# VH-VL binders against Laminin subunit alpha (LanA): the designs that were tried, part 13

Target 1, 191 residues: Laminin subunit alpha (LanA), of Drosophila melanogaster (Fruit fly) (q00174r1585to1775)
Amino acid sequence: SLLKHVSITTPEFHEESIKFDMWPVPADEILLNETTLKADFTLREVNDERPAYFGVLDYLLNQNNHISAYGGDLAYTLHFTSGFDGKYIVAPDVILFSEHNALVHTSYEQPSRNEPFTNRVNIVESNFQTISGKPVSRADFMMVLRDLKVIFIRANYWEQTLVTHLSDVYLTLADEDADGTGEYQFLAVER
Key: E = the ipSAE of ESMFold2; O = the ipSAE of OpenDDE; V2 = 0.75 times the mean of E and O plus 0.25 times the DockQ between their complexes.

## First folded at step 6 (VH-VL)

Design q5 (from p13f with light chain S93R; framework fv_prolgolimab)
Fold by ESMFold2-Fast, scan of step 6:
Parts: C-alpha cells; structure tokens; sequence
Structure q5 (fold): chain C 191 residues (1-191), chain A 122 residues (1-122), chain B 106 residues (1-106)
C-alpha cells in the first residue's frame, strides 16, 4: 500500500478536539508533550503512539482567508531535546488544513538526531499533495488557502517519546514592502 | 502509464561536458521530485542529484557538487543533467528516476528510465 | 556516511526460498526499500517501506526489517528472479544504497 506507516482519517480529523491557543507575541520556544495537537493518524503494524503537530495561525492575514500567502515562504525551527530512539516516523512536515480539504508537504531535508532543524516551505501547489499522494491543481490549492483553518507543523520524527521545541515561526508574504521584508511571526501554545 | 525516456550520453574526453535528458509522461510532472542515479558498469548504484517538483530546490551528492547541474522544464515534461569537468570516475550508466508515491517523504524511487551510458576516456 | 552491507551473492534452488540481507547500524529504525536489476536493464522497485509490494510484484516477494538487519525474502524461487538486488534507505538528506547481491537460481 501507498500509506503503509501513516494514514490521516479525514472525518475523524475534523471531529477531534484539539485545544490550543494562538498568541500574537514573540516566544523563544513552545513545548510539545504527547497529548498536544495530534492529527488522527493511524500507524500500520501498530503501536499506540501517533505523529504530533503544532497548530499555528497567522493573525496578520484575514482569518480563514490566506490567499495573500500564496507564493510566500513558511519557515520555522525545531529543537529536539530528549528521546531519539525508535523507528523514524513517516509523516508530512506541513499540513494546510481547511474545512473541505487537507494538503500535505514533506521537505527533502529532514532533521538529524540531536541537531536543530530549520525548514522553509514555499507556499505553492507544486510543493503539496493530497493525503493519498495525488498532485494538487492551482484551483484546489487556492480553495484550501482561501478557507484555511490551521497550518500544522510536524512535532515528532521518532517513535519514542521526545520533547520538541518550536521557535522562529515566520510566514513571508508574496507582496513585500519596499525593504523586501514582508515577514510576520506567530506562535501557538497548548491550552 | 508512467514512462521516463532518456537521451544523450556517449564518449567524452576528460575535462569535457555532456548533457543528459529525461522525458516524462503518464503523471503530473511538475508535482513530483526527480532524481539522477548512476551505476559504474558491473558495480552498485549511487545517488547523484535531486530536484524539487517546481525546480526551485536542487541537491547533489558530494562527489558531483560544483560540477553537475540538475534542471527541469516543466512545460516540456523534461529533466536535464548538465555534467561539466568530467573525470574518469564519472564513467557510468545514468538513470533518471521519479519520487515514489508516498506523499510523506522523498525516500524511494518508484519508476526509472532506461539508462544512458556516459564514458569519460581519452 | 552510513554503509549498507549485502552478501556478494546468494544461490537458491528452483522452488526454494532465498533470503537476501541488508546490514546497517540501527537499520531497523529506518525504512528500507528494495530494487531488482536484471542484466542490461534499469532497476525495478520490488519492496518499499520494509514490506509493502508495488502493484505487479508477486506475493513471493516479502520484506522485514529489525535491529541491524533488513531482509528480502523470495519464496518459491523462479528462473526469472535471477538478478542483482539492492537495498536502499533515505538518511535525512542522502540516499544510501546497499553493496548489492547477485541472486543465482540453480
């Protein structure tokens, strides 16, 4: 099968109670524990653990309408501080979640154990796929951005329990100001 | 039906240049990363390069960094490998390959081209 | 960088079971993929993610991966299975292939 190690179940994903709080102030790190922001993933050939994600929102774009993010870059840094044993989990690095669809991205460069990992994802359709691995059209991609509810950032990479800190989360807008900045920082915390 | 058809290759002098082509059909080309993998005749497989679906990101094995350049023209469904400053140790059959249908990693190659022989010799 | 070691050759009698190993430090924590290559031909994916089979690959092919050894098992070997076999892992940002095993069907 295509999704031997990980599967995202769309109906249960919509219905899961995920509690988090988005706070528009800078933070150096966000601590993820095992109960935080889990999408409804199923692992083949079992265990009870699941991939975990940080949920983030961009307060600087119209809430539920992030079309201006098209062509921009999402960047973030992950710090892994404990527990690196076990099998490498197969799961997407970024999920764009809307009311009607979820699109996934997996970056070429992946974290190494015991090292900080900085990722940058250009927000265009060619960098994303459906959960089943199918390509995404521009029209489908824009529909997800227009009704975007959450951006999920992957929090764990190994099956054993670990502590992951998320920092320096930025979304660069395609329409930059005169100095070429156009970057906005946001964060999310478990509540 | 997915197909990767390669062209180019041949005999080239040390220090010379050569460009390989890989024409794709049967899938949405711009949505998948593509790769080059080489094999010295009678020896094992060695990854050479990777390019993202959009073409904005390229990656290289240390043995070819600075000498080889991977590129793609999505409008033509074609990927290229420009090889410069060729050395005797670059003699190999070069395969183009497509990222597997995972959605979740870049971990494997699901379809391969037929291969193109490159011989670097005087 | 990590090295994946395979036996140079494995012989199996027609109709018997062949086992090809791929050794690597803590390879059981990685996902292993297997390719078959016949003389003069391109490699063909036969197993991915340790034990999944692509469409068209017979059930005689199976895989496993634990500890320091991944194994490709070919049951009821046929003459057409004679080929070189390579294991492969993705190691953070690099692709590592095994040294390759030549399977001979007697």
Amino acid sequence: as target 1 above (191 residues)
Amino acid sequence: QVQLVQSGGGLVQPGGSLRLSCAASGFTFSSYAMYWVRQVPGKGLEWVSAISGSGDSTYYADSVKGRFAISRVNAKNTMYLQMNSLRAEDTAVYYCAKRGYSGFDWGYFDYWGQGTLVTVSS
Amino acid sequence: QPVLTQPLSVSVALGQTARITCGGNNIGSKNVHWYQQKPGQAPVLVIYYDSDRPSGIPERFSGSNSGNTATLTISRAQAGDEADYYCQVWDSRTYVFGTGTKLTVL
Scores: ipSAE 0.285, ipTM 0.671, lowest interface PAE 4.3, mean pLDDT 75

Design q6 (from p13f with heavy chain G53Y, light chain N31Y S93R; framework fv_prolgolimab; at its last look DockQ between E and O 0.03; V2 from the best seeds 0.00; counts 0 for: pae O 9.0 > 2, placed apart)
Fold by OpenDDE, look of step 7:
Structure q6 (fold): chain C 191 residues (1-191), chain A 122 residues (1-122), chain B 106 residues (1-106)
Amino acid sequence: as target 1 above (191 residues)
Amino acid sequence: QVQLVQSGGGLVQPGGSLRLSCAASGFTFSSYAMYWVRQVPGKGLEWVSAISYSGDSTYYADSVKGRFAISRVNAKNTMYLQMNSLRAEDTAVYYCAKRGYSGFDWGYFDYWGQGTLVTVSS
Amino acid sequence: QPVLTQPLSVSVALGQTARITCGGNNIGSKYVHWYQQKPGQAPVLVIYYDSDRPSGIPERFSGSNSGNTATLTISRAQAGDEADYYCQVWDSRTYVFGTGTKLTVL
């Protein structure tokens, strides 16, 4: 399996930190296949109101750190099934979790029920905030990338979510020779 | 009030089988995951098995995988634990437990059955 | 393999404060729950999510969790508080209970 270091967790957001409660699901049951993760919400009540996240550990680039990810894009596809009576859950879409810090991103574009949703998040400080909603300096952002441990990707957006699949997770790196032209190369999260 | 009433268990020889039952009341049974936890007399607690609210997902401790089967009939507000190929080390008081509720939550047991003693001995 | 370490026993004088610790590597990053068990009885939840208290549990019971140690605090100890106490978390593979602590009220 290419995605061995995976988890599902429910976070609790504090003023300057995030606490995670790991789901009682072993990693081998999270992996639907080598490239697709599955979150089964059926252990929970139908109208659960808190967000859940897929956790992907820091093995994306086989590097000591992810500084090279700066300027690139995190891309992924979500597909979830849910009932029609659940309320929307407000939470970040992506969390960068380092040894000492956590940064959160909320996308303008949000997924719809029962439809595949592809998202791209540019890995730059302007797309992220502290847990308290404060801007992040480039220096602090680079420190988070240096000490990055886990990338969390949101798994549910509404109550009554039943099953969520996360697939096609990629990190697109900025072209070093492009001088800001927007050229990228794709690296699959298959390591 | 929440109640979990257990039945079954008793004395069985090694290699034998037993089925435990847990009858629930006082809450919407079909909305909650349920669990089995056991305790060797005079010792600590050990998680045994879990089943989702719908019954579609089941989980087991490594020590009982392949031998125990958890199930539920929501229409009867009852959960079961089928224990096969029982071993001496399975001797314990078995508790059924309800998943706690605090919205979208995991990981704790807010109500417990009275316990059922299972003794595996020749 | 993961173990939550509790003291074997804790003694407290009547009316005083008892503290029961639960040690684990980076346990502060996990939610810890606590159970009280009296002889011949099933466990009873007394603290969940580190510090939340179920209805019916006296406010004398409180919890905290940071670093490598979670703590159950029982203030104004009463004779009825004498029991075994277990901490509990979820790890990557299973639900894990602490080794248990026998609280004696003197």
Scores: ipSAE 0.012, ipTM 0.564, lowest interface PAE 9.0, mean pLDDT 87
Fold by ESMFold2-Fast, scan of step 6:
Structure q6 (fold): chain C 191 residues (1-191), chain A 122 residues (1-122), chain B 106 residues (1-106)
Amino acid sequence: as target 1 above (191 residues)
Amino acid sequence: QVQLVQSGGGLVQPGGSLRLSCAASGFTFSSYAMYWVRQVPGKGLEWVSAISYSGDSTYYADSVKGRFAISRVNAKNTMYLQMNSLRAEDTAVYYCAKRGYSGFDWGYFDYWGQGTLVTVSS
Amino acid sequence: QPVLTQPLSVSVALGQTARITCGGNNIGSKYVHWYQQKPGQAPVLVIYYDSDRPSGIPERFSGSNSGNTATLTISRAQAGDEADYYCQVWDSRTYVFGTGTKLTVL
């Protein structure tokens, strides 16, 4: 699968920055297959009081010069097979991370414990803010896309989340040709 | 310091239209999501609509979806609710409200406007 | 749609402690916010995220939330506390308000 170097991280959010001093779960602890990524918090004793993320290292975006993601849609499906206890965790749903800059997106619609949740985020500056909640200019947004290192997709929503599955991760990319756009799958259940 | 001043409202016949306005001051308007919440006289509070800080994303309660349109003009620090195809059940005091910023969610309403009465009757 | 149930009315003697409950299935797994509304006035936020107080709200106001019941506690009740009180949660795609409680200070 194109998602060879996936990790789970629990970042610390500050007014203008995200700290990644420690990664609570190494990438090799995540079960990967052709259809889903699994985060199993019962096996790794991840601190379930903190937000946790699937870190997607975008091999495809690196080959297509990152900036082609502008105006495209990031879509993914989350399924919570467990995790019915504890408080809802307040955290952004998607983080676009470059080495020295991070932009966050918080979706209005949120998952229910027993149901699959499909999220779709249009990759434009008006859907993202700085960590402190400030709007982002087109120029600043493009700088992040140009130097994009990781796309973080939220892995837990409840303090006692047990298992989260991530599937059907798609990114629509603009073609350089006048004839249209491309759509690429990172994970898919049915083709 | 933070103020939300509402205008618009009044009596309208079923099927009619009305536009409410909410003028904001005392905070960086362009950085916060905004809301409309209504209250039928003598009854409880009901969420109606939400708009993102940029104005690009809008959300509606099922009871008003397709009939109401929320919008904002950040340069004027003003939010609007365009109400179309009004029904007797839409009779209520309408409040504009500001999202509280204590995290990364759509959580709670930290400041409210004074309210605007909308009466739908013939 | 989840329902948040509050008692219709609660009475408290001046200087005593009032407790207003908000019942909901697994409400302890959600964050509860509380609003005070006086006749003819807009609601005012008095508690957010279960137990935090906005600037200007006296320490007599406190909140808790566990299991199926959230509680707003008003200690040393004053005449000016007489109002309707609403609990509220944000639930996946919507905001849900409680049925409301009229607090009378005797």
Scores: ipSAE 0.538, ipTM 0.803, lowest interface PAE 2.4, mean pLDDT 81
Fold by ESMFold2, look of step 7:
Structure q6 (fold): chain C 191 residues (1-191), chain A 122 residues (1-122), chain B 106 residues (1-106)
Amino acid sequence: as target 1 above (191 residues)
Amino acid sequence: QVQLVQSGGGLVQPGGSLRLSCAASGFTFSSYAMYWVRQVPGKGLEWVSAISYSGDSTYYADSVKGRFAISRVNAKNTMYLQMNSLRAEDTAVYYCAKRGYSGFDWGYFDYWGQGTLVTVSS
Amino acid sequence: QPVLTQPLSVSVALGQTARITCGGNNIGSKYVHWYQQKPGQAPVLVIYYDSDRPSGIPERFSGSNSGNTATLTISRAQAGDEADYYCQVWDSRTYVFGTGTKLTVL
């Protein structure tokens, strides 16, 4: 298996790019077990309204089959706790990040405090927008998949989030070549 | 500048079908999610359905799931609502509405169509 | 489905300030949007994100939201402000509208 890196980051949105401010938390404190990541917000300033994201390194990024994720699904389960008196934080739910481009997804259904929430995102250009909110061409989408560096999954939805768990992250891949069979793979989170 | 022009309302019997249209102008239609909201007697305004900018994702209020189908044709700048198995409680003025200009915000409607009346009786 | 509670009607004298409330449990944790609807017309957005005004909405329209109550405030009420007003939130899975308030300008 390949070495995997997990992170928690806070984005700084610019007109055509995103810069991330990485939390100073080592990966082995983010990984609770083989299938669950944790983000602990209890040390942030009370008025900090910024979104935060789990960054997961897809081990398939070292293989020449990134395009095979097209048409597949990213799935994950979130569970978080929060105080009762914070505002909703407007931000994208999933970010596909490459060296020169970032594409964002916002799911219509959104998690609620203290309830497990399972999300499934079909990996096609029609489910993503540019960071400025414009539609994405298939060509640009495929460029991101070819050079995909990180998948970011949103960790907080309301101000005063206390703790968020991300679990059961997987990516179903479809075989798109003429010589292959349809095959799917799970993106595993490792300790 | 932004205009949403609706058509397709009318009187229909219970169990019948009706198709509503919403023709858009004054903005890049293919860049925005679109919505149907109805104004029912005694309830005021009630959200009915949403469709993503591409049309690949559709969403429905529980009261209409399985009976209504939202669609769009971006080349025609037009959104549709196919209403099947209509009931008396579906009687309302139906509005199409546009999502606000934020690219990742689902929270509000910045422009509305003129409304079309659907009456389900007899 | 839950609804947001608004008074059925509010009256205001010409030139005075009207306040229309929108009640919901912990509504202060949500963004509230407000729509004006005149007879025979479609709704028009007048406030979004609790307190922001879209272009073309005069400064005499303002909004606030805290605790269990959001409030639309219309200063220097004019005859043209006579309308129905609806609050609305997004609650993660659906859009919830208030019950509506008829504003009468005397």
Scores: ipSAE 0.024, ipTM 0.618, lowest interface PAE 7.8, mean pLDDT 82
ESMFold2 (binder alone), look of step 7: mean pLDDT 91; pTM 0.928

Design q8 (from p13 with heavy chain Y104W W106Y; framework fv_prolgolimab)
Fold by ESMFold2-Fast, scan of step 6:
Structure q8 (fold): chain C 191 residues (1-191), chain A 122 residues (1-122), chain B 106 residues (1-106)
Amino acid sequence: as target 1 above (191 residues)
Amino acid sequence: QVQLVQSGGGLVQPGGSLRLSCAASGFTFSSYAMYWVRQVPGKGLEWVSAISGSGDSTYYADSVKGRFAISRVNAKNTMYLQMNSLRAEDTAVYYCAKRGYSGWDYGYFDYWGQGTLVTVSS
Amino acid sequence: QPVLTQPLSVSVALGQTARITCGGNNIGSKNVHWYQQKPGQAPVLVIYYDSDRPSGIPERFSGSNSGNTATLTISRAQAGDEADYYCQVWDSSTYVFGTGTKLTVL
């Protein structure tokens, strides 16, 4: 269905698996409409300038059909309400986090402060790398998809960002005939 | 050990076509975005085009969109720029360049080819 | 789509400190990279992400970026530092280069 609520997924993981210092966006149960969620950065520590991420969980992928996401497109839109004059943060745009590994994607096109940013990521190994910047084999990529725990979507691009809105998060499968449903929507888990 | 070796420049009449080549070595070619940047003699640098590591996504400066086509053959570690409908304003030294290794964005060019002169003149 | 303005030329005495500026509206919110280009040669990255140095670039090269001005600083200038210098930012889907500065070492 439609994206309704947002919550930090809070998966347990080991430091040795994630060498990336980030801030998971706190849950905000206030829904602007049926497809738009809000992240409020005034809730984090005053000097916390880490990259921030929405944790997104799709109930269909949790049913152990993650491999069917290979070759599909992940799309979403971000709106920044108060990007200010803070420095641009260098960080990946999408993180695929599994029990055994984390893979990152950095998009060519980046947001402009006063415009919505729509990102589209094709879910194949050539669009991802390890946190240390190494290439990913298809075998390693498929292992991450098989054990996928959360997809992190970047929530800030400038230091001192106050509010970011996430809308229209979808995964479109490459093989739309495989299960009779060609479009999947990532659901933010309410807590 | 990273090297980018260019070829394919020359003199062309306005409206003509040229194809530039950039042969890469010293890194896993298919895993990195590649770029073309040009420089009119005596002038500054201007970004022209970008291609993703897989070759599935291409991007162009507005000045060349619809006329230039970037491509790559990963099995040959080679990137190309097909330039069509050339204009006098396209006269420049064309550099191929590689995405930087540090950081997560496409922000900078860490290695550059030697450059290839393209002259568009009647 | 910012415009990055650099001085046309800068002169520095051998052994002294050269400063090359890159002006742009709110450039301090962007990551600035610097390239050195000698006549007839391809550009060489000398500073990335405002202040980091690639392997092989001497510590005499440093950078800063705040407000509306980024600065490349070359201390203890040497004859071999004579070159054109370009600042560069990535803004959305576009790469923007500065107008370029010719550095002369006296």
Scores: ipSAE 0.200, ipTM 0.691, lowest interface PAE 4.3, mean pLDDT 79

Design q9 (from p13 with heavy chain Y104F W106Y, light chain N31Y; framework fv_prolgolimab)
Fold by ESMFold2-Fast, scan of step 6:
Structure q9 (fold): chain C 191 residues (1-191), chain A 122 residues (1-122), chain B 106 residues (1-106)
Amino acid sequence: as target 1 above (191 residues)
Amino acid sequence: QVQLVQSGGGLVQPGGSLRLSCAASGFTFSSYAMYWVRQVPGKGLEWVSAISGSGDSTYYADSVKGRFAISRVNAKNTMYLQMNSLRAEDTAVYYCAKRGYSGFDYGYFDYWGQGTLVTVSS
Amino acid sequence: QPVLTQPLSVSVALGQTARITCGGNNIGSKYVHWYQQKPGQAPVLVIYYDSDRPSGIPERFSGSNSGNTATLTISRAQAGDEADYYCQVWDSSTYVFGTGTKLTVL
């Protein structure tokens, strides 16, 4: 089904929860084209260096089939077009968000200035932590997937990030077929 | 515990001005966007204006753009709507409202003030 | 700007299920929120993000949203459910409310 929600937001982390303390970046800063979402931080509402995230949600993620994402892969590419100066911002790369619970992933590889960054995250509990850094049980992980509202993909990495493009976003659903070559369904960012 | 208490309504002649206020308590005021929504008596709801938590960004419905000004004083936990060049069609109950917990796709209005009647008539 | 169309009124018998629709072009691609308003009172959020309930809202309130129609469902209707109901979405640069539905509990 079609993408339901695309936004840029700046979450605030509090122990085992997150909240949004500011208005999200204006919609006219987000540009959808054939394969790309653009975030232009020169239009930011507040002059701070907080982590910002693309919020990606497909209608399917609000239906009963979102548990089928377990064992699948989230893959995406970030291009930093302008403004990769300043200090590196320490923050999670991916957040699985439900209204009362959030799980975070920090990738082993981190982006280099002026280079595309392609990330791939297997959607299993061992790749995620609670906000405070605790391990996640499969039961708790499944509870988050059952009530999944948004998948946040980090949009800025340096204090002076000006323009970031997100492309090639895929959520590959694991096939229960025994040979591993069965049919896979993927979700992509679409115009 | 969240409360929004409104004041400042009344009767005014066309072309006049009024300022509404909304005093907030029970949450960290500066962390949430705030809104004004109006309702003509017997009619439906219409969004009027929005202000970011910091107060740096403001937004207006086309029907009030250039005439109304939203503002907030976070140190006082209070939001205002300055209404200028009032017209008969601005007659409505005005509600202040708070953004819900999350910031996705501009969210929802989780708490509302009691409403303030503004009547524009000669 | 989109128009969110609701029926002017819906009647339901005590203890039965009421369904209030909110029609809009491709509304299933947007999040829908629902508000209850009783005479002389401010609106109260009853459903957000299509199907979530705020704390304090009973389980008999539920929501769905697909294609061109979002639906608020009130099961086991009670006299206290009699009110005006409004759907709401964010669209492009504005917050859009539905035309409103008066629910009468018979």
Scores: ipSAE 0.006, ipTM 0.483, lowest interface PAE 12.1, mean pLDDT 77

Design r14 (from p5c with light chain S29Y S93Y A95V; framework fv_prolgolimab)
Fold by ESMFold2-Fast, scan of step 6:
Structure r14 (fold): chain C 191 residues (1-191), chain A 121 residues (1-121), chain B 106 residues (1-106)
Amino acid sequence: as target 1 above (191 residues)
Amino acid sequence: QVQLVQSGGGLVQPGGSLRLSCAASGFTFSSYAMYWVRQVPGKGLEWVSAISYSGGRTYYADSVKGRFAISRVNAKNTMYLQMNSLRAEDTAVYYCAKDTYSSGWYLGDYWGQGTLVTVSS
Amino acid sequence: QPVLTQPLSVSVALGQTARITCGGNNIGYKNVHWYQQKPGQAPVLVIYRDSDRPSGIPERFSGSNSGNTATLTISRAQAGDEADYYCQVWDSYTVVFGTGTKLTVL
């Protein structure tokens, strides 16, 4: 059982960029298995009206895994067990953040409060767009993966969510054929 | 079949107290937030109070804070509204309502029949 | 506390489309629910989460919500649609109902 830190961030979205503050929050436990990364983490609280994200820090991923994630799947489960809701917060579900660019994904399926929400995102350019909503070329997508600093996973969907649990975080890797086809492996992650 | 059956209510003098009851059946009561909403005859709907599925959180409209207390007993599938220091302005039909989703805070897919409370001297 | 503004009344001819608006600052960020209330009866949920219909509600009822206005649309209006209609949101730690709209079917 390895203890790691997970950031919580509330970004501001602008036409071509995001701005954010990052707060390090202790994680109770992050399990590193032979082939999987699992995290179980409880948010302290989030601001109303603002989207909040779990930041999976770069140091949790092997240095050479980012490009190998092309065509793989990011999957995770969210539980909203304590909080108060009325205002839906319009924001992307996953952000791939690099120093020079940010790409966003919004899933068709959206969560309901007090129901587990399992999301799965195939890591290919057609599932992402720029913050302004423009499509992404494969070359630009690969540049973001190569320079990836943080993967943000959305932590709230409604105003005044006080508790969100993130669990069963998986990142699969494509086989030697990086076209998004072939066999995938669950990634075992080390510091 | 989901049912919410209300009881209590009636005529009371200003400054008096009443307790309303809402008995639930046909769903897992302990999984849903519950609400009280009132309506002065001929006027619009006004939210009064809400209680979380566990009873751990309660919320009140400003007009009733400090005077009304919402509670629930999950083992009895029943929700209550204790109304103290009643005023003429509290005269209304009171409805209980079940949340649409399990603790989703989407107010009411099912409503009780309503209970008239009249505060008059 | 936020205010949700509805027109006092809307009239529609049989078989035509009625639209009832609910105005609120940035209401497009909120989940809007709509209730129908007939005289002497408890409210009935007709639309939840902006555009979803409960089981048993005809597809003639639809909803939308964007910017500062949510709209309940009733297509092919019938005499039985005559009622008061209320929009509703959660805002912070409170439930807010709209001012209500009386729909008259001509």
Scores: ipSAE 0.007, ipTM 0.460, lowest interface PAE 13.8, mean pLDDT 78

Design r15 (from p5c with heavy chain T100R G108F, light chain S29Y; framework fv_prolgolimab)
Fold by ESMFold2-Fast, scan of step 6:
Structure r15 (fold): chain C 191 residues (1-191), chain A 121 residues (1-121), chain B 106 residues (1-106)
Amino acid sequence: as target 1 above (191 residues)
Amino acid sequence: QVQLVQSGGGLVQPGGSLRLSCAASGFTFSSYAMYWVRQVPGKGLEWVSAISYSGGRTYYADSVKGRFAISRVNAKNTMYLQMNSLRAEDTAVYYCAKDRYSSGWYLFDYWGQGTLVTVSS
Amino acid sequence: QPVLTQPLSVSVALGQTARITCGGNNIGYKNVHWYQQKPGQAPVLVIYRDSDRPSGIPERFSGSNSGNTATLTISRAQAGDEADYYCQVWDSSTAVFGTGTKLTVL
């Protein structure tokens, strides 16, 4: 199967709707295999402070079960080519994007050079903010989940980030029994 | 449609300097990384240099580092290679090339016609 | 830097299949591009990203890449395919070309 991806330059997606400057990783320029997305920043400018994002389609939520994502855990792994200096780029790590609203998450733990970085985000309103830094109500959060278009996962952290690989993207759904096996991989598509 | 037209080659003595030009048309020049690749007559291809879409990042093969300088003027759709301290081993046909992707993949989808540089006394 | 080794020459009969190899340590983890160069002309991209074809390149050109060997396959070889062929990979901030293979169509 092929990995899912999205570009923010589609006719129905306006950059102004997210109200910040970002570098989309174009869909047709992402290296695709069954489990890994690649972004290459080797030829990016030294002082380019724009954060770059992988766009990942939320396979299960797009099948009309958006509510089931509430309380679940999003986990993913980033691998960097490292050993380079450069200014740290200040940007959110995860963006939940709907047509009318975008909610951002900044992780407590940040990646270190020379090591894989695994991030885990619990999908509840207390872990997200508006782009302007305001808290999100349950009602607004649920509205974004119901109309979720894409999940953006940050691809660069330093000005001299050279190559980033994204792998092992999962959503573990909340189970009322707290013992379920509701783990789903976002990066795979079925025939 | 896409065209890369080169100029500036010739015969120079060892230790001399020469500047090559590559004029681009048929695509949004300012959005793509550009490259120089050389070939000694009768031998294989060797990558020489790379420049990012805005000119803010440049890279060089170890054999030319410190002697060659790549640059571009996006307003003129033109890229240059300034070659200083030339050696006999720099004798080659020099090609400019365009990346296929704006993100930069070191993937050379279109090439210029080539410019011969001969370094000899 | 990685060294990409190609056979010096390959011969193929008209209408038969030619295979040109490109050997490199763990080359299967890299994207391989292939260029065709005819005498006195600039190179032409014929395969990129291991197996994709640019517009204008016929379907009889195909590619593969796994382990330590990438292969350019030219089926139903034609006289016009006679040329030098180069493999190439991108490695960090550099490009590395293979040693080149002269294809002769008999």
Scores: ipSAE 0.007, ipTM 0.510, lowest interface PAE 11.3, mean pLDDT 78

